# VHH binders against f4i9g2, part 21

Target 1, 368 residues: f4i9g2
Amino acid sequence: RSEKSEERRFDQKMSAHGAGIKTSSSAVPFASPKSRFLSKQEKFYPRCTPRLTGPQSRDTPPKRDTGIANEKDWGIDLLNENVNEAGTNEDGSSWFRESGHDLGDNGYRCRWSRMGGRSHDGSSEWTETWWEKSDWTGYKELGVEKSGKNSEGDSWWETWQEVLHQDEWSNLARIERSAQKQAKSGTENAGWYEKWWEKYDAKGWTEKGAHKYGRLNEQSWWEKWGEHYDGRGSVLKWTDKWAETELGTKWGDKWEEKFFSGIGSRQGETWHVSPNSDRWSRTWGEEHFGNGKVHKYGKSTTGESWDIVVDEETYYEAEPHYGWADVVGDSTQLLSIQPRERPPGVYPNLEFGPSPPPEPDLPPDQPQ

## First folded at step 5 (VHH; framework vhh_3k1k_2)

Design l2
Fold by ESMFold2-Fast, scan of step 5:
Structure l2 (fold): chain B 368 residues (1-368), chain A 122 residues (1-122)
Amino acid sequence: as target 1 above (368 residues)
Amino acid sequence: QVQLVESGGALVQPGGSLRLSCAASGFTFSSYSMRWYRQAPGKEREWVAGISSSGGSTSYEDSVKGRFTISRDDARNTVYLQMNSLKPEDTAVYYCAAPYRPWGTKYSYDYWGQGTQVTVSS
């Protein structure tokens, strides 16, 4: 909340300098502090005890979720039960568990457990699937997929995945984490989608990003951001956020920064477009020379402008907040996956690996 | 599949009134906002009015505020533009548009009708 208070103070300061507060430029939904999402991930622990009562059913999640998969439960313990059972709770709701174990070429192994339920009147249902995969290429995967729907047409799903890729020739290990969430209303033109990912390798290369979009209260929004570290001192960070009303008003904010050894640049734009395509914008930039001087410049369509060089020391830590050692420490469950025993004289086929099915691309002209 | 068909354009004297209609088919009309645009000879297409998918919000270009009213009838898949106190500068081809952004894609565009001619002259 203190961060939001600081943002309000900054906005008020800008207004006091002749930049009037515009109703459209104060619009959310993407105005949450960026630092709120830049914390280390909570460590993920498998549950050691199965559910003590029947599985809890889920309806639709909140119409707007900004949790970035930090609120997932680990059900990895379910993979060890190998149980197929079903029942009915006292409230008339039904539940089931099922499990499977698939084997394939090149040491492929998939263990999975699925559970689900249905309300007493049959008006809502949910499922939750957990899996682990491995093969002889050194590939390991943990995943979860949860979904639900009701008779009104409301639906939601979420997925979390951790993957280890191993390059046998270079001994390069890479760990990737990703999550996707979506909720849609069956009665309103409303819903949201969120995807984020983190990728790390043993050489210090790191890539993180997110894509979000949604519709609520006759407004659509999109947000993308990314961070890249090469492990050698180079860093790239960027964000691009925008929103649009059904009546054609659009607004957004975007920026990027690139640094190497204290030398680099930042630039950004806050913009607004009316239904008649009348555009307002404020652009800004910084050039950091690494010598105690910073060039700062910018302009707006309302006549604000600056172009100055200031004496300012550039302090920039070009390392990810969450590095390889932290990722390995948090991926103990992934790393503990036991691949199939490889018989003597049998070598892995490096051209083969478990491949997720591709996501379908929607045609540009498909109405929904 | 998506089709928008405008009608109601005519020759009208200054100060007169017209009601334009746009009949929509091939999509779930009630889930879309609808817009009216116009294009005078030798000029770019200009936004005139918009109505939200719920019908609860409307917006207008400044030059038509107080004179034009946009409305919709979801049971008939039709959007209307009531034009009052018409002026010679309102002379244009009027187009109906449905903005379209597919869920899960990076693409957006408008579905357009063929237009209906409004002429304001004595």
Scores: ipSAE 0.461, ipTM 0.796, lowest interface PAE 2.1, mean pLDDT 74

Design l3
Fold by ESMFold2-Fast, scan of step 5:
Structure l3 (fold): chain B 368 residues (1-368), chain A 122 residues (1-122)
Amino acid sequence: as target 1 above (368 residues)
Amino acid sequence: QVQLVESGGALVQPGGSLRLSCAASGFTFSSYHMRWYRQAPGKEREWVAGISSSGGSTSYEDSVKGRFTISRDDARNTVYLQMNSLKPEDTAVYYCAAPYRPWGTKYSYDYWGQGTQVTVSS
């Protein structure tokens, strides 16, 4: 996949060069959003990895691996342990391990396993929990949460979950994955947070994105991106990244692209605000007609502008962000969750209020 | 695949000595704390001895302190239990165990070997 990625990036640069376009600006407005974004990230954004103990921010979605529930280990019957125990290590640190099985209304069932420990002097501690949930609505969930902290106030937290959810309007089951990670300093004004999500259904509808922010060395940064695929050839992809300093300088880059069968558009803005509130920006756009012609346009606050139509084959050149399909495989573990058996004549509460009446005959058993 | 294979069990007279070995494979042995357990006929399995991943710390059940010595050879992926001054009450099947995670304790979820029989009689 990296080979395809490099080929697309190379072709984009060659295409822009072959157009022979001249501008009055020192910056070329016709670069792809991906290549423009990477160049600006190196110059305009602070590094996104704070000097904290614990997990650091990443370019890709987190894997299902918090130490006890990685992809290989997920099929182990740890939820069947039914333990409640604790002890002290030879170095004086303490540990515990416990499991539980909680039942609730509407067939709710949660099986969970938790472990944790503390250092000899109580100066550091950590916990790790993983769980399986289900109910009679067809809801199923797998989850993992891990956290730690020390006496200096440093802390870190991460969670990962995968959910099967019924969509009543479309009559489709959806699978949703999400992960959150955070680390923060107790002694410095520094930390970071990230949230990743991916949703998809059996017809190829897909939505994924991330929200990130952090602080380090009196600088703050925010990053958001999203992708949407309708399963019928339509693609929407966007990103919005910006940063600021305690001195009042702000800068950012945002772009959006929408395509269907070689027809679509791209647009974006690069902006900067000085401490005295003086704003500079450059906006740009492309319209792709699917006929070998592309309309390219843009302007800046300092007077640069362009509006041209070029001979160019439409090529979807932006790299997709990695999704969970690239790192964790399929949803077999989620789909294998065994919900509580529903007694005859008991109906799931699918919404606030009374449940709908049952069908005359029971439906056939679910496939194994 | 994690495997633990114990050897060295035998019939010995009271006051005798015996050395048990446990060969480990399928994991990074040097990163794991290792333990020995025993199970006497009709009794529950009990912890006997433990050794840290570095080999720098060892621990023992009170009834075997001063008589048993646990050691390891990371180059050979092997943990040992040297048993001296054996008593009839030491008669048991001896099991080698590794924790599910490197930082595990004597109560952690463990991988187990098949065991080796030690009998102290007459």
Scores: ipSAE 0.000, ipTM 0.100, lowest interface PAE 20.1, mean pLDDT 67

Design l4
Fold by ESMFold2-Fast, scan of step 5:
Structure l4 (fold): chain B 368 residues (1-368), chain A 122 residues (1-122)
Amino acid sequence: as target 1 above (368 residues)
Amino acid sequence: QVQLVESGGALVQPGGSLRLSCAASGFTFSSYGMRWYRQAPGKEREWVAGISSSGGSTSYEDSVKGRFTISRDDARNTVYLQMNSLKPEDTAVYYCAAPYRPWGTKYSYDYWGQGTQVTVSS
């Protein structure tokens, strides 16, 4: 409505976030966008703060937050054991521990360990697998995969991996982290999925993101966000969140921003779709010229529109990025991986960059 | 695989009542919400009513609200549309739809029945 304050267009806080009419955010079970700007004066460490997941049994679903660092402390030392044993408890439940070692071309080596348990009737079970991979290109990988189900029919899985790529030809060292968790109800169409990734190189290039999906109380929701830093002052951030009811209503909010120093742009859209596919939306944008001028524009399907240039100072403070050395320092186990000995006169197949090792077999119900 | 079979369509006079049924198979019926749509000649298909997987929530298009009632019987894998105080503008082919949402993706689509004709005329 044009009767809604046009004077609010001069409010930088409202314009920056597409502050207009919002759909029912209470129907979406997730919180506000994860976009954090830190002062250099308040920076403690050049790495993510570890999160506590809280106490959990091996046969219960994990909490929604991935908490990458917390996954390394569970069972990692089993990789150093040469085991193959199994047993049965007094209650009829069973357990096992095993380890293995696979070799392949171009120096490929995979050490793995697995442990698990199963109730007497098989209604509850869990398994936990850890692996280290390496090859002669300097590739190293550390990973974990956990899964379980309970007698109520609930099922869950989680996986975490950290990869080091060394490219001697390009002098590039890169760390890639990814984590995924999923839990599903056995009695209703409900569950959640979360994926996080972080990628860093020695030049300061950084890429972070998350993809989340859930169903609860007859409602589905999706959340995606990404952050990209080039190590030279450029930043790209975006968020796309939307939800849908079983009754056919959909709504969402999305935005992106791109800045280099004080010059850049922001834009976004808030939208709603009825079961009949009638669409309402409001779009907004800002162009920051770095000269004390900001172009603000927007429109809605109800006929509201604005297109003005205002006098406004732009100050943009990006989150700190992590260098690969800082990320690697958080994972001494990845660095400790021992590649196969290379015989005299045998050279690795480097081609153009690292040679990817064979993928481990994954359960068929894991999303990619 | 997934099949939806509508029935109950008929010719009825204005002010009359009619009950439509949709029998579902090939999926876990109790885990999905169900919807009714209609399409009159020369018009786009439009939503009429929806019911949640638990049956605890229902919703209706404004033009049918108070006249139509959606319900479900999970033991029979069937969703119903009770239509009261029918008007000539309710004349359409009525379709049952089951929403499908693949895990881990933002994509969704519906499974559709073949439809059942409702004609309201004197």
Scores: ipSAE 0.324, ipTM 0.728, lowest interface PAE 3.5, mean pLDDT 72

Design l5
Fold by ESMFold2-Fast, scan of step 5:
Structure l5 (fold): chain B 368 residues (1-368), chain A 122 residues (1-122)
Amino acid sequence: as target 1 above (368 residues)
Amino acid sequence: QVQLVESGGALVQPGGSLRLSCAASGFTFSYYAMRWYRQAPGKEREWVAGISSSGGSTSYEDSVKGRFTISRDDARNTVYLQMNSLKPEDTAVYYCAAPYRPWGTKYSYDYWGQGTQVTVSS
């Protein structure tokens, strides 16, 4: 197999951002089983390489990927009524869909739906589980788990959730989003994994990040980034990306910046390691004093060195490009969740809430 | 349980040839790149050669290029190192290594064999 594609329909993904909860046509597969394939070109990011010749300025940090919210990447498909049905298509493939409603302590309520299908011989299958949760603490959650495999042994899974934490007493709301996605080839040592998160509160505190890694053509790559805003003018941003060949060559690029009111620092490193563990690196840094002066310094293992103070206006963005007002506008389905009626005289236990399922055990991108 | 067992080490004369073998078990061999390292007395382990999971790519330390050839036989779960034109400075314990995981990690450890002694001397 030279080519694979991802054929996910977008209509279902728009339900999290649309006018309301809908039943998707994907709940009932057509004559052919639903399948999802790894796209070799679309799923893997370009190789990161050491910038040995220095075609880019050391003084200009690259803009990093700060946006991970994409309306088309989100979806939730809840069945509007209790369902428990299954069938077999003419080609021998099977399908099912079911829904349920669970109640618990402290106003806990979970509405869920699950859909799936299998080919006649069971060599291809897919399943999707969607849920909404709420309780009397003001907690609301939307979530999804999707997975599947095809006859070539390819497999994929994804989860995402969106959560509202709300304290009625402080009038503080926080929205958190997270997702994990993975695809794996059944016929070659290739695949990819993504994990990302976004957290926002009504006072402008924001935290975003992602961990990504993959393997294709006997090369593995890792990409991590994070950004944090305290809502009061402080910002922390960082990126760390690196790659390795199966033969032991590694290379990468990393940087971070921290600023508050025009005062702060930036620093970074581009590095390369041979299979013999011989290391080349170039490091750079900036100290911003907030007075129109910037200290710039750096060195490389090949003998490059600089240490200068320049007249330069410090520019940094203390606010995220996508923040609280944006996420509230994009979270209409989460915010429309109806909690259970609370009887008179019954008060919520503010420390109680549904716990997300434990994260799956995955290869770490850091030391264990 | 991953196991790597090296064999073929011997005492050889300068200019001689030797073939090392590494038999692998406990994992899907065809998914892993395989590497050879060596360690001379009092020195750190150094990389010697590597072969990709497909066998389509190989790489070598500069001091052994043109003299050593790495190859693999996935049907036998074995990786080989053919050493020609041996020099006294090639004297070392030779180790076979496989990555901790097929995809590795930033700080992945290799699975190591016990090693096989190669001595080049008259």
Scores: ipSAE 0.014, ipTM 0.491, lowest interface PAE 7.9, mean pLDDT 73

Design l6
Fold by ESMFold2-Fast, scan of step 5:
Structure l6 (fold): chain B 368 residues (1-368), chain A 122 residues (1-122)
Amino acid sequence: as target 1 above (368 residues)
Amino acid sequence: QVQLVESGGALVQPGGSLRLSCAASGFTFSSYAMRWYRQAPGKEREWVAGISSSGGTTSYEDSVKGRFTISRDDARNTVYLQMNSLKPEDTAVYYCAAPYRPWGTKYSYDYWGQGTQVTVSS
C-alpha cells in the first residue's frame, strides 16, 4: 500500500460525511479561515518543525568590565548618549559598544548605536545596530540590524524598521513596518528566512503579509499570507502554505476570504502530490449573500462532493495572522501608533490608500 | 552545464540482477536529492526510487520495493540502482533525474539523463 492509497481511504471516509444531497451542514467538509499550515487533514502529512536557533540565541550578552549589560538598556535607549567603549568578559570574550550622530539636508538627523561581541578564540561573533532617523517633515524611522556567525559557518541576521510619515497640519499619519530574518547552517543544507510587513494609514487602509521558507531534515517548506483592509468595510485575507521533500513529495493548504458588509466568499484547497506526480486535492468554498443564506460547496479528486445552501448568519472571525509585537518582541522602545480610523457613518470618498504591492512571488530556490 | 549519464543497462534473464549507475557533473552533487525513473514501451514515465541529499532517506515504488536498492557515492558524484529478482515487467529505459534546484519550487523541473535500456527476457 502506498501513502497515496492511505490518503485516498481517509478521503473516502471524509467524502461519506460530505457527499451529495444527504449531507447535513455539520457534516460538510468546509472550514473557517485557516491559521495553521495543516488543516483538519494535517495527520496525513509529514510535519517539519524548525528548531533553528536564530536571532533569539546569540551566545553572550554584551558586558561592561564588571557586569552583563541589562537588556532594558539595549537598542534605541543607547541613542541618547555618545559612547565608544570595549572590554573583555570573565570568559575571555570581547565586546564593544559605539554610538554616533549624523546630520544632513532638510533637518535630517540619524542617531545610531552599535554593539557586538566575539568569543575568546574568535570562533563566534555577533553585532547589533539600532538607529533613529528623522527630518523636519515629521518623518521618523526606528530600525535594527542584528547578525551573528561562528567558525563552522553558521550565520543569522535580522533587520526590522518602523517608519512614521506624518503631516503636521492635517494630523494624518501612515505607519509602515517591515522585518527580514534569516538563519543558515554552515555544515548542512538547513536554514530559514522570513520577510514580514505591515502598513496602515489614517483612513484605515491596511496591508499586512509575510513570506517564509525554510529547510530542515531534507524537507523544504513555504508559508505566505496576506491581509488587506480598505478602511471602508472590505476585507481580503489569504494564506498559502506548502512543503516538499527532497524526494519529490509535496503538500499544501491554501485559502482566501473576501468580504464587504457581510457579503462575500471564502474558498480553499488542501493538496498532495506524490513523487510520481499523482495529485490529490480537496477544494471548498462558501458564498455569503448577506441575507441569512450561505452556499457551501466543494469537491475532491477522490469523488467527494457537496453543494448545499444553509440558513446561517454571516460571521466574521477576526483572528489576524501574527503581528508586530510577535516579530520584534516586547520592546517598549518601539513607536506603535495606530492610524486614526474613519468614524462610523462617514461616506466613502474617491481617494484611495496606497496601492498594495504585487502579489508575492515564489521564494528563491534556497535561503539567501 | 549539468549532465547526468546513466550506464549499466543490459539484457538479463528473469530472476537476474543488474546495477545501474548515474554519473553526475556540473552541479554540487551532495546538495541534491537523486531519483530514478523508468519508461516501458508504450507507457508513461514512472518514478522508481529516490534518495535524499544526505543519503539518510530512500523511497521506492511499491512494485520494486524489496527488490531494488538506491544508493549514492558523493565522492564519485554517482547514484546507483541495484536491481534484484528482475521480472519481465521491469523492462524499460531507466532515467536518472535531479531537481532543477536543490531547494525545489512549485515551478521546478528535473535535469534528466538520456537513459539506459534494461531488458528482462529469456
Scores: ipSAE 0.011, ipTM 0.492, lowest interface PAE 9.0, mean pLDDT 68

Design l7
Fold by ESMFold2-Fast, scan of step 5:
Structure l7 (fold): chain B 368 residues (1-368), chain A 122 residues (1-122)
Amino acid sequence: as target 1 above (368 residues)
Amino acid sequence: QVQLVESGGALVQPGGSLRLSCAASGFTFSSYAMRWYRQAPGKEREWVAGISSSGGRTSYEDSVKGRFTISRDDARNTVYLQMNSLKPEDTAVYYCAAPYRPWGTKYSYDYWGQGTQVTVSS
C-alpha cells in the first residue's frame, strides 16, 4: 500500500459521488471524443494510454525493454547505473544513454538518467529523462519527462513529478504530484493536452484537479475538475466541461458542491450556444440544511422552472474522479529515496527550503 | 499577418444571383473553418453561413437556407458565398471571418475582412 493508495482512500471518504440532481432534460448533451471518467474498480485506465494524433516514435536500448506498464520502475532502476553509451539497433536506428549525479549545498543530491534515439533515416526521434532529488530539509522529488516527434510533424510529450516536503523539526509533511501529457498531429488540425495535480498535507488539507483540452474532427473540447478538502470537514468539488465546433456551435455542463458537516449546496448549469449566438441554458441548485430538508430549484432560458423543498437525508458517496495512482502508479519509489548522510551538528537551512540545484539538460516542455 | 479580402458585392434586382469571394492570407487556410456574416443598416452583425476546415460540413442561418451556398477552394485560399433568389431583406455589408481560438485557451476571437456591399433593389 503506497502513499498514493492511502491518500486516495482518504479522498473517497470525503467525496460526494455526484450532485444528486440530474439534468436529464438538457437541450444538448455534452459530447467529448475522450470521455475519461472511470469507476475505481476498472483495471484499464484510458488516461494511462491517451490517444495520440500519430504514431509514437520510440527505440529501445539493446539491454532494455520499454513497456508502458513498467516504464516507471524501469527508469528508476536505471538511476542505479552510471553509464554513458550509444549504439545502433538491428533496424539501423540509433540510441544513447547518459547519466549524471550532482551534489549541492544543504545536502542537495540529484541523480538523473536520460535516454533517446532516432530512426535510421532521421524521420523520428524520442527522449526520456528520469531523475530523483533530495536534501537535508526532508525534501524528496521523483520525476520523468518523455518526448518524441516524427517527420510528418507529429509530436508528443509527457512529464510527471512527485515531491515530498517533510519538516523533520515540526513533523509536518506535504506531498505534491503533477502530470502533463500532450500530443499533436502534423498533418491534421488535431491534438490534445492533459494536466493533473494533487496536493496533501499532514493536517488533511487536500487539493486535486485536472485540465484537459483537445481538438479532433473539427471539434474542440475542454474538461476541468477540482476537489478541495480542508481537513476539518469542509469539501468543495466542481466540474466544468464544454465543447465547440468549427461552425460555431458551443455547449457545456458544469456543477459545483460545497459542504461542511452535512450542510451545504450544489449548483450547476447546462448550456448551448448556436452559431448565431442564441444561448440556451438550464441552471439548477440544491441547499442542504442538515435537518432532513433539501431545497431544490432551477430555471431555463425557455421558461422551465422549479422551486421545492423535500424531505431527504444528505449523504456522501465515493469519489467519481480518477486518482493519481490510476494515472501514473504507486509512490513507493519516492519514499525509498535515500538522502545524503548529515554530519553530526550540521543543521539544514530551513529558511529557504530545498537548494536551487542546477537542472539536468531536460527536453523542452513542448518539443518543436 | 492574417488578412481577409472580400469581393463581388453589387447592386442586383430581386430574384437575382450574386457570388461573393473572400481571399485569405497569412495563415494555413486549410486548417481553419470559414464563416460569412452580414450587417444591415441599423442592425447588429449576424451570422449567415459556415464551412468546416475539411469542407465536409456546412451550416446556414434559417433565412438563407436553400438560397445560399458556401464553398471553399483550398488551392486558392478562397471561400465563396453563392447567393440565389436574392430578396431586399438580404441588403447588407457581407463580411468574411476566420474563427481563431488559440489552442489550449477557452477564449475566442475572429479575424475579419473589410466587407463588401450587397444591395437588392429595383
Scores: ipSAE 0.014, ipTM 0.522, lowest interface PAE 8.0, mean pLDDT 70

Design l8
Fold by ESMFold2-Fast, scan of step 5:
Formats: structure tokens, C-alpha cells, sequence
Structure l8 (fold): chain B 368 residues (1-368), chain A 122 residues (1-122)
């Protein structure tokens, strides 16, 4: 299935990311970064053949459980050391390791370490930065950022972070996890970008999503999906995917569903537009009344249509929240961050947030 | 910055041939698809032909298939439209366009030339 293939693709990406973390935590002679762009080649496929009549199947976004590095993999030793060293390898390439510690208002504290390397002529380079942040509001953050470029102008970057927020007014704690990854060609109008996130609170509220786009082999694609669970049985899921060729053919598939206690709706559209602007589309929908009846309807530009009520029970259940105990259990490194001591009688400024995470470099907003 | 300049438009008799050129500057030409559109008086602009980046693929409007050929010369930053067996219905202003999508957006913008008039008389 395309869904299974997509899950495996993300697993491969996260495995590579984990391997990168382990590699980076070791002693580091310069290593040319492999273009992660290549790992995404031919992983997107267009849907060229329209499905026949009837409600269309929809792709369910794969479940994302955010794996986090354990204490052994986090590079704790580097965050606890003051390092500022550099060297040159026998091939003329260079490497460095650097660490720092920043303090700010409202108990802000950031510990970071950075390592990297450059080829002999400086045409290829890579950098990896790790950090932890905290302040007196109970905010905690862990992060890593990696980037590189080669002599042909290809470039890539990726980030991962995990954050703990506390909200005194709603009496909620929230954990947020996210990752972003991008690769771009230096010689072609080609590249790809991926972002995903997961957010959880102690009451079972959950939000997950991904945003992807890219260009390769004379084709561009755009993919977004999201899931929202309120912790009370309400579910919102959606996807929006499209692609186009440089010659003007476009196609896409989008759907959404909203449910609460067996009552809700699903709807979607599969569409195709030729270079001469001839549009084909098929829209479909379902209304679930929670009483053993489902209204199913749809139409296509080729004249097919249906509008029926069927006897069918809605067996869809809200995606179970990950469980707050599981979320905090997996966030042991985040929870172990030691904030600065707060003097007696000094209260945190709850309107003051820490500086945003370091923003990854984004390329100019134009084809290169 | 980005500029497209069409040339080669002329008055031609039915059955004649004509070659249009579009000279591009201000961007990495070989990384862009190029398209030809036309607009006849009182009608909306219509797509005529397209050629992918680096020339790997071409496409044509049904009414011009077999008569028109799109090509490109990346060394000269130029796209061409060879028009054969011209008909009065081909009378229009012909425009060169380069599609552009800013990185990270679903929205596209086309860079357009000023157009070149083709008239097929009688």
C-alpha cells in the first residue's frame, strides 16, 4: 500500500537520523555528508488511473510515535564539557567541536554543543548542533540541528526538537515534538522538504501533522496531513496531496473526516487537470448519523453520481491518545533538564517565553 | 530581473510557416519549463505548447498537434515555436511564459513576455 510504503520511508528517515546522532556523538574526523535528497528519489508516485464509481478509499495517515534518544545517545558528555577544539585530518579536511552556555531573563538557560567539518578546499562542509533550554516557567527544550553542503552546491539540513510547556491557567502540561528535513540540488531545480510534529497534553488532547513538498524529475508535489483529538472522543483527520508536471498536468487527492461518538462526516475529492485546463474530478462524502444509517454521496465530471442511505454501523473510534504516562516516560531526558535555581520570593514571569528554537536555514523562496 | 522577449511574428499566408523565438534572461533558464500561449482578439489566452526543463518532454494543444513544434536551446537561453501549415485560426498574439513556484508554496506565478503578433491572412 502507499500508506505502508510511506510508513517505511519515514522509518528509514528516522533510523538514518538516529544513526546520525550516534555517529555525531563519537570522535569526529571530517565526513562528507551524504545527500539525503537521494534517499527521497522515486518515493513519490502519481496516481495516474482514476478509480471507478462509488465512494473512494482514502489514505489514512500513518501513526507517528516519536522515538527519542535515551540518555546514552543524547550527547550528555558534550553538554557537560567545555570544549573548543579543532584539527586537520591527513587528507587536509578539518573538524571542530565547540560548546557554550547562555543565560537570560526569567531564569533562561541554554547549554549547547556544536561539531562540524570541512573538506580541504572548503567546497564541502557539515555542522551538527545540540542544545537544551529551560526557564523558570517550567519550559524545557531539547534539540538538534544538522546541515551540510557539497562542492556541487547540493545542500541539506534537518532538525529535531522536544519541548515541555506548562499552562497555569488551564492546569495543563504539554509536550511537543517536531522534525524538519530538507535537501536541495545546487545544479537543478530539484529538492524536497518534510516537516512533522506531534503534540500531547495531560488531558488527552493530541495534534499530529506533516507537511511535505518537493521537485524531482520534472514533477512537483505537495502533501499535508493532520490529525486532532480533543481527548473527549472528537477526531479531525485530513489530507491534501497534489502533484504537477512541468508541462502543466496536475492531479491531487484530498479528504477530511470529523467524528464524535460515532456521529460525523467524511468527504474528499480526487482531481486531475490537463495542460489545456480540462478538469476531471470525483467528489465523495459520507454522513454518519450514529443510528446505524450512513448517507453516502458523490459525483464526477464524467456524469457518475450516487446519493444513498445504507444500513451500516460506524465502527470508527478516535485514535487513542498516546497516554500521558507514556509521553512523560519517553521524555526522560527532557524532564531531567536542570533549570536555574529561582531565588526565594522571585516569581516567574508567565508572559515571558524563552527565545524561539534556532530557526533552520531556509533557501531563497524561488527555484534555483 | 527576469525578462522574456518574443520575436518572429509576421503576416503569413495560409499554409505558410513561421518560427517564433523567446529570449530569456535573469534566471537559470535550463531549470525552468517554458510554455507558449496565444490570445486572439476577443478571446481568452490559451495554452499552445510546453517544453520541460532541459527539453526532456513536450506537450501541445490538440489544435496544433502535428503542425507546431516547441524546442529549446539552453546555451542561448532561447525557446522556439516552429509553426507549420498555418491557418487563419492561428492568428493571435503569441506569448512566451516561464512557470515559477516559490519554494514552499502551492501558488505559482508565470513570468510573461510582451508577445509577438502572428497574422494568417485570407
Amino acid sequence: as target 1 above (368 residues)
Amino acid sequence: QVQLVESGGALVQPGGSLRLSCAASGFTFSSYAMRWYRQAPGKEREWVAGISSRGGSTSYEDSVKGRFTISRDDARNTVYLQMNSLKPEDTAVYYCAAPYRPWGTKYSYDYWGQGTQVTVSS
Scores: ipSAE 0.397, ipTM 0.757, lowest interface PAE 2.7, mean pLDDT 73

Design l9
Fold by ESMFold2-Fast, scan of step 5:
Structure l9 (fold): chain B 368 residues (1-368), chain A 122 residues (1-122)
Amino acid sequence: as target 1 above (368 residues)
Amino acid sequence: QVQLVESGGALVQPGGSLRLSCAASGFTFSSYAMRWYRQAPGKEREWVAGITSSGGSTSYEDSVKGRFTISRDDARNTVYLQMNSLKPEDTAVYYCAAPYRPWGTKYSYDYWGQGTQVTVSS
């Protein structure tokens, strides 16, 4: 009689050629990416000079690593200028810069700046829009939207915003950040989407998370994580990563941990599902009692199991996921902005790039 | 919106051959992988065969490997299942399945056709 676990491991190895599947420790095809967001050399940066006769250049966006926010704050400087310029480069490419203001109720103000370019033949285009909003309550928002496409049919877009809220009664500040990025290949069956958010208050309450998904050829993948801190020692962290092939194999790794003052638990599951819905999994857990004892337990569909108590000092030091600065480069931008009075009667011309695909939902029930 | 219409099911004798077709509409067929499933009375629905969006790769359940061949015709928005050396154990309703979303969770929630009955009996 064949062992189902051996057949499952064999199928797992065949699920995706380049996915990096792990059979011994996990079935996750992707490790957390190294933070190359701090490398400015790998980012798409608009290079157009907003003058008709000045030196000018343009870039072709990277196919899959496109849409990282401008770390030089160049667009933010444009929010302090009234600009409306357009021109043509020596190579026949075109560029433009425009800016505007808007006023509303409750002291609402919006300043925006938009710039972009197009190749001579129209096959490559890019646009970048920056905005700043504020009102009488102490609300401030800084945002950017970038998008582009190249002659190979590659396309990308990116948005991020930072929002500051101030509570007049308690004089507390709350910061909320979000970013969304997408890139699609025009020559390959490939694309990706990423969404990050972070929220903080003055008392240390924190919520961070990310939802990512993508496709490379015949494989699709999803990565989600979240962190929650109450500012009083309570911590909740979780990660859920999974992938599937067009032929119906799926695999993933998920875990969560909850701690308060050295007392808490961790648990997780590594799993694989064949096209026939045959499921392999390994589940594990830890209970930390805060008394120098840790209960460790787990089991697998292959018959492995453990249930032990060990002598181990619990010192909880959260290992952070990638933060906002790793995504946008400069997280202090919002706190340095000075609001200005707007000219009356000006309306913003704010534009957004291609709509993101709807975020995939994890199935409510796992196939068995 | 997404519609799948299976056809070709019939009564055949053991050792016979049959070709099933699935006509797809309501989505960009050439961008999607397609799968065949079957369900015998009193049994769970089981996967039979799959073909990638490019047609460059196929996969089969072990019990049908070497006997069944999946193929696609993107010009006709049709996926086929050629069944050879049929056995009584192949008797089932055969279903065509398409991904629920064109982007993202293609295999989390599939669209299904109404099925076509294949009966292998003397």
Scores: ipSAE 0.005, ipTM 0.436, lowest interface PAE 10.1, mean pLDDT 67

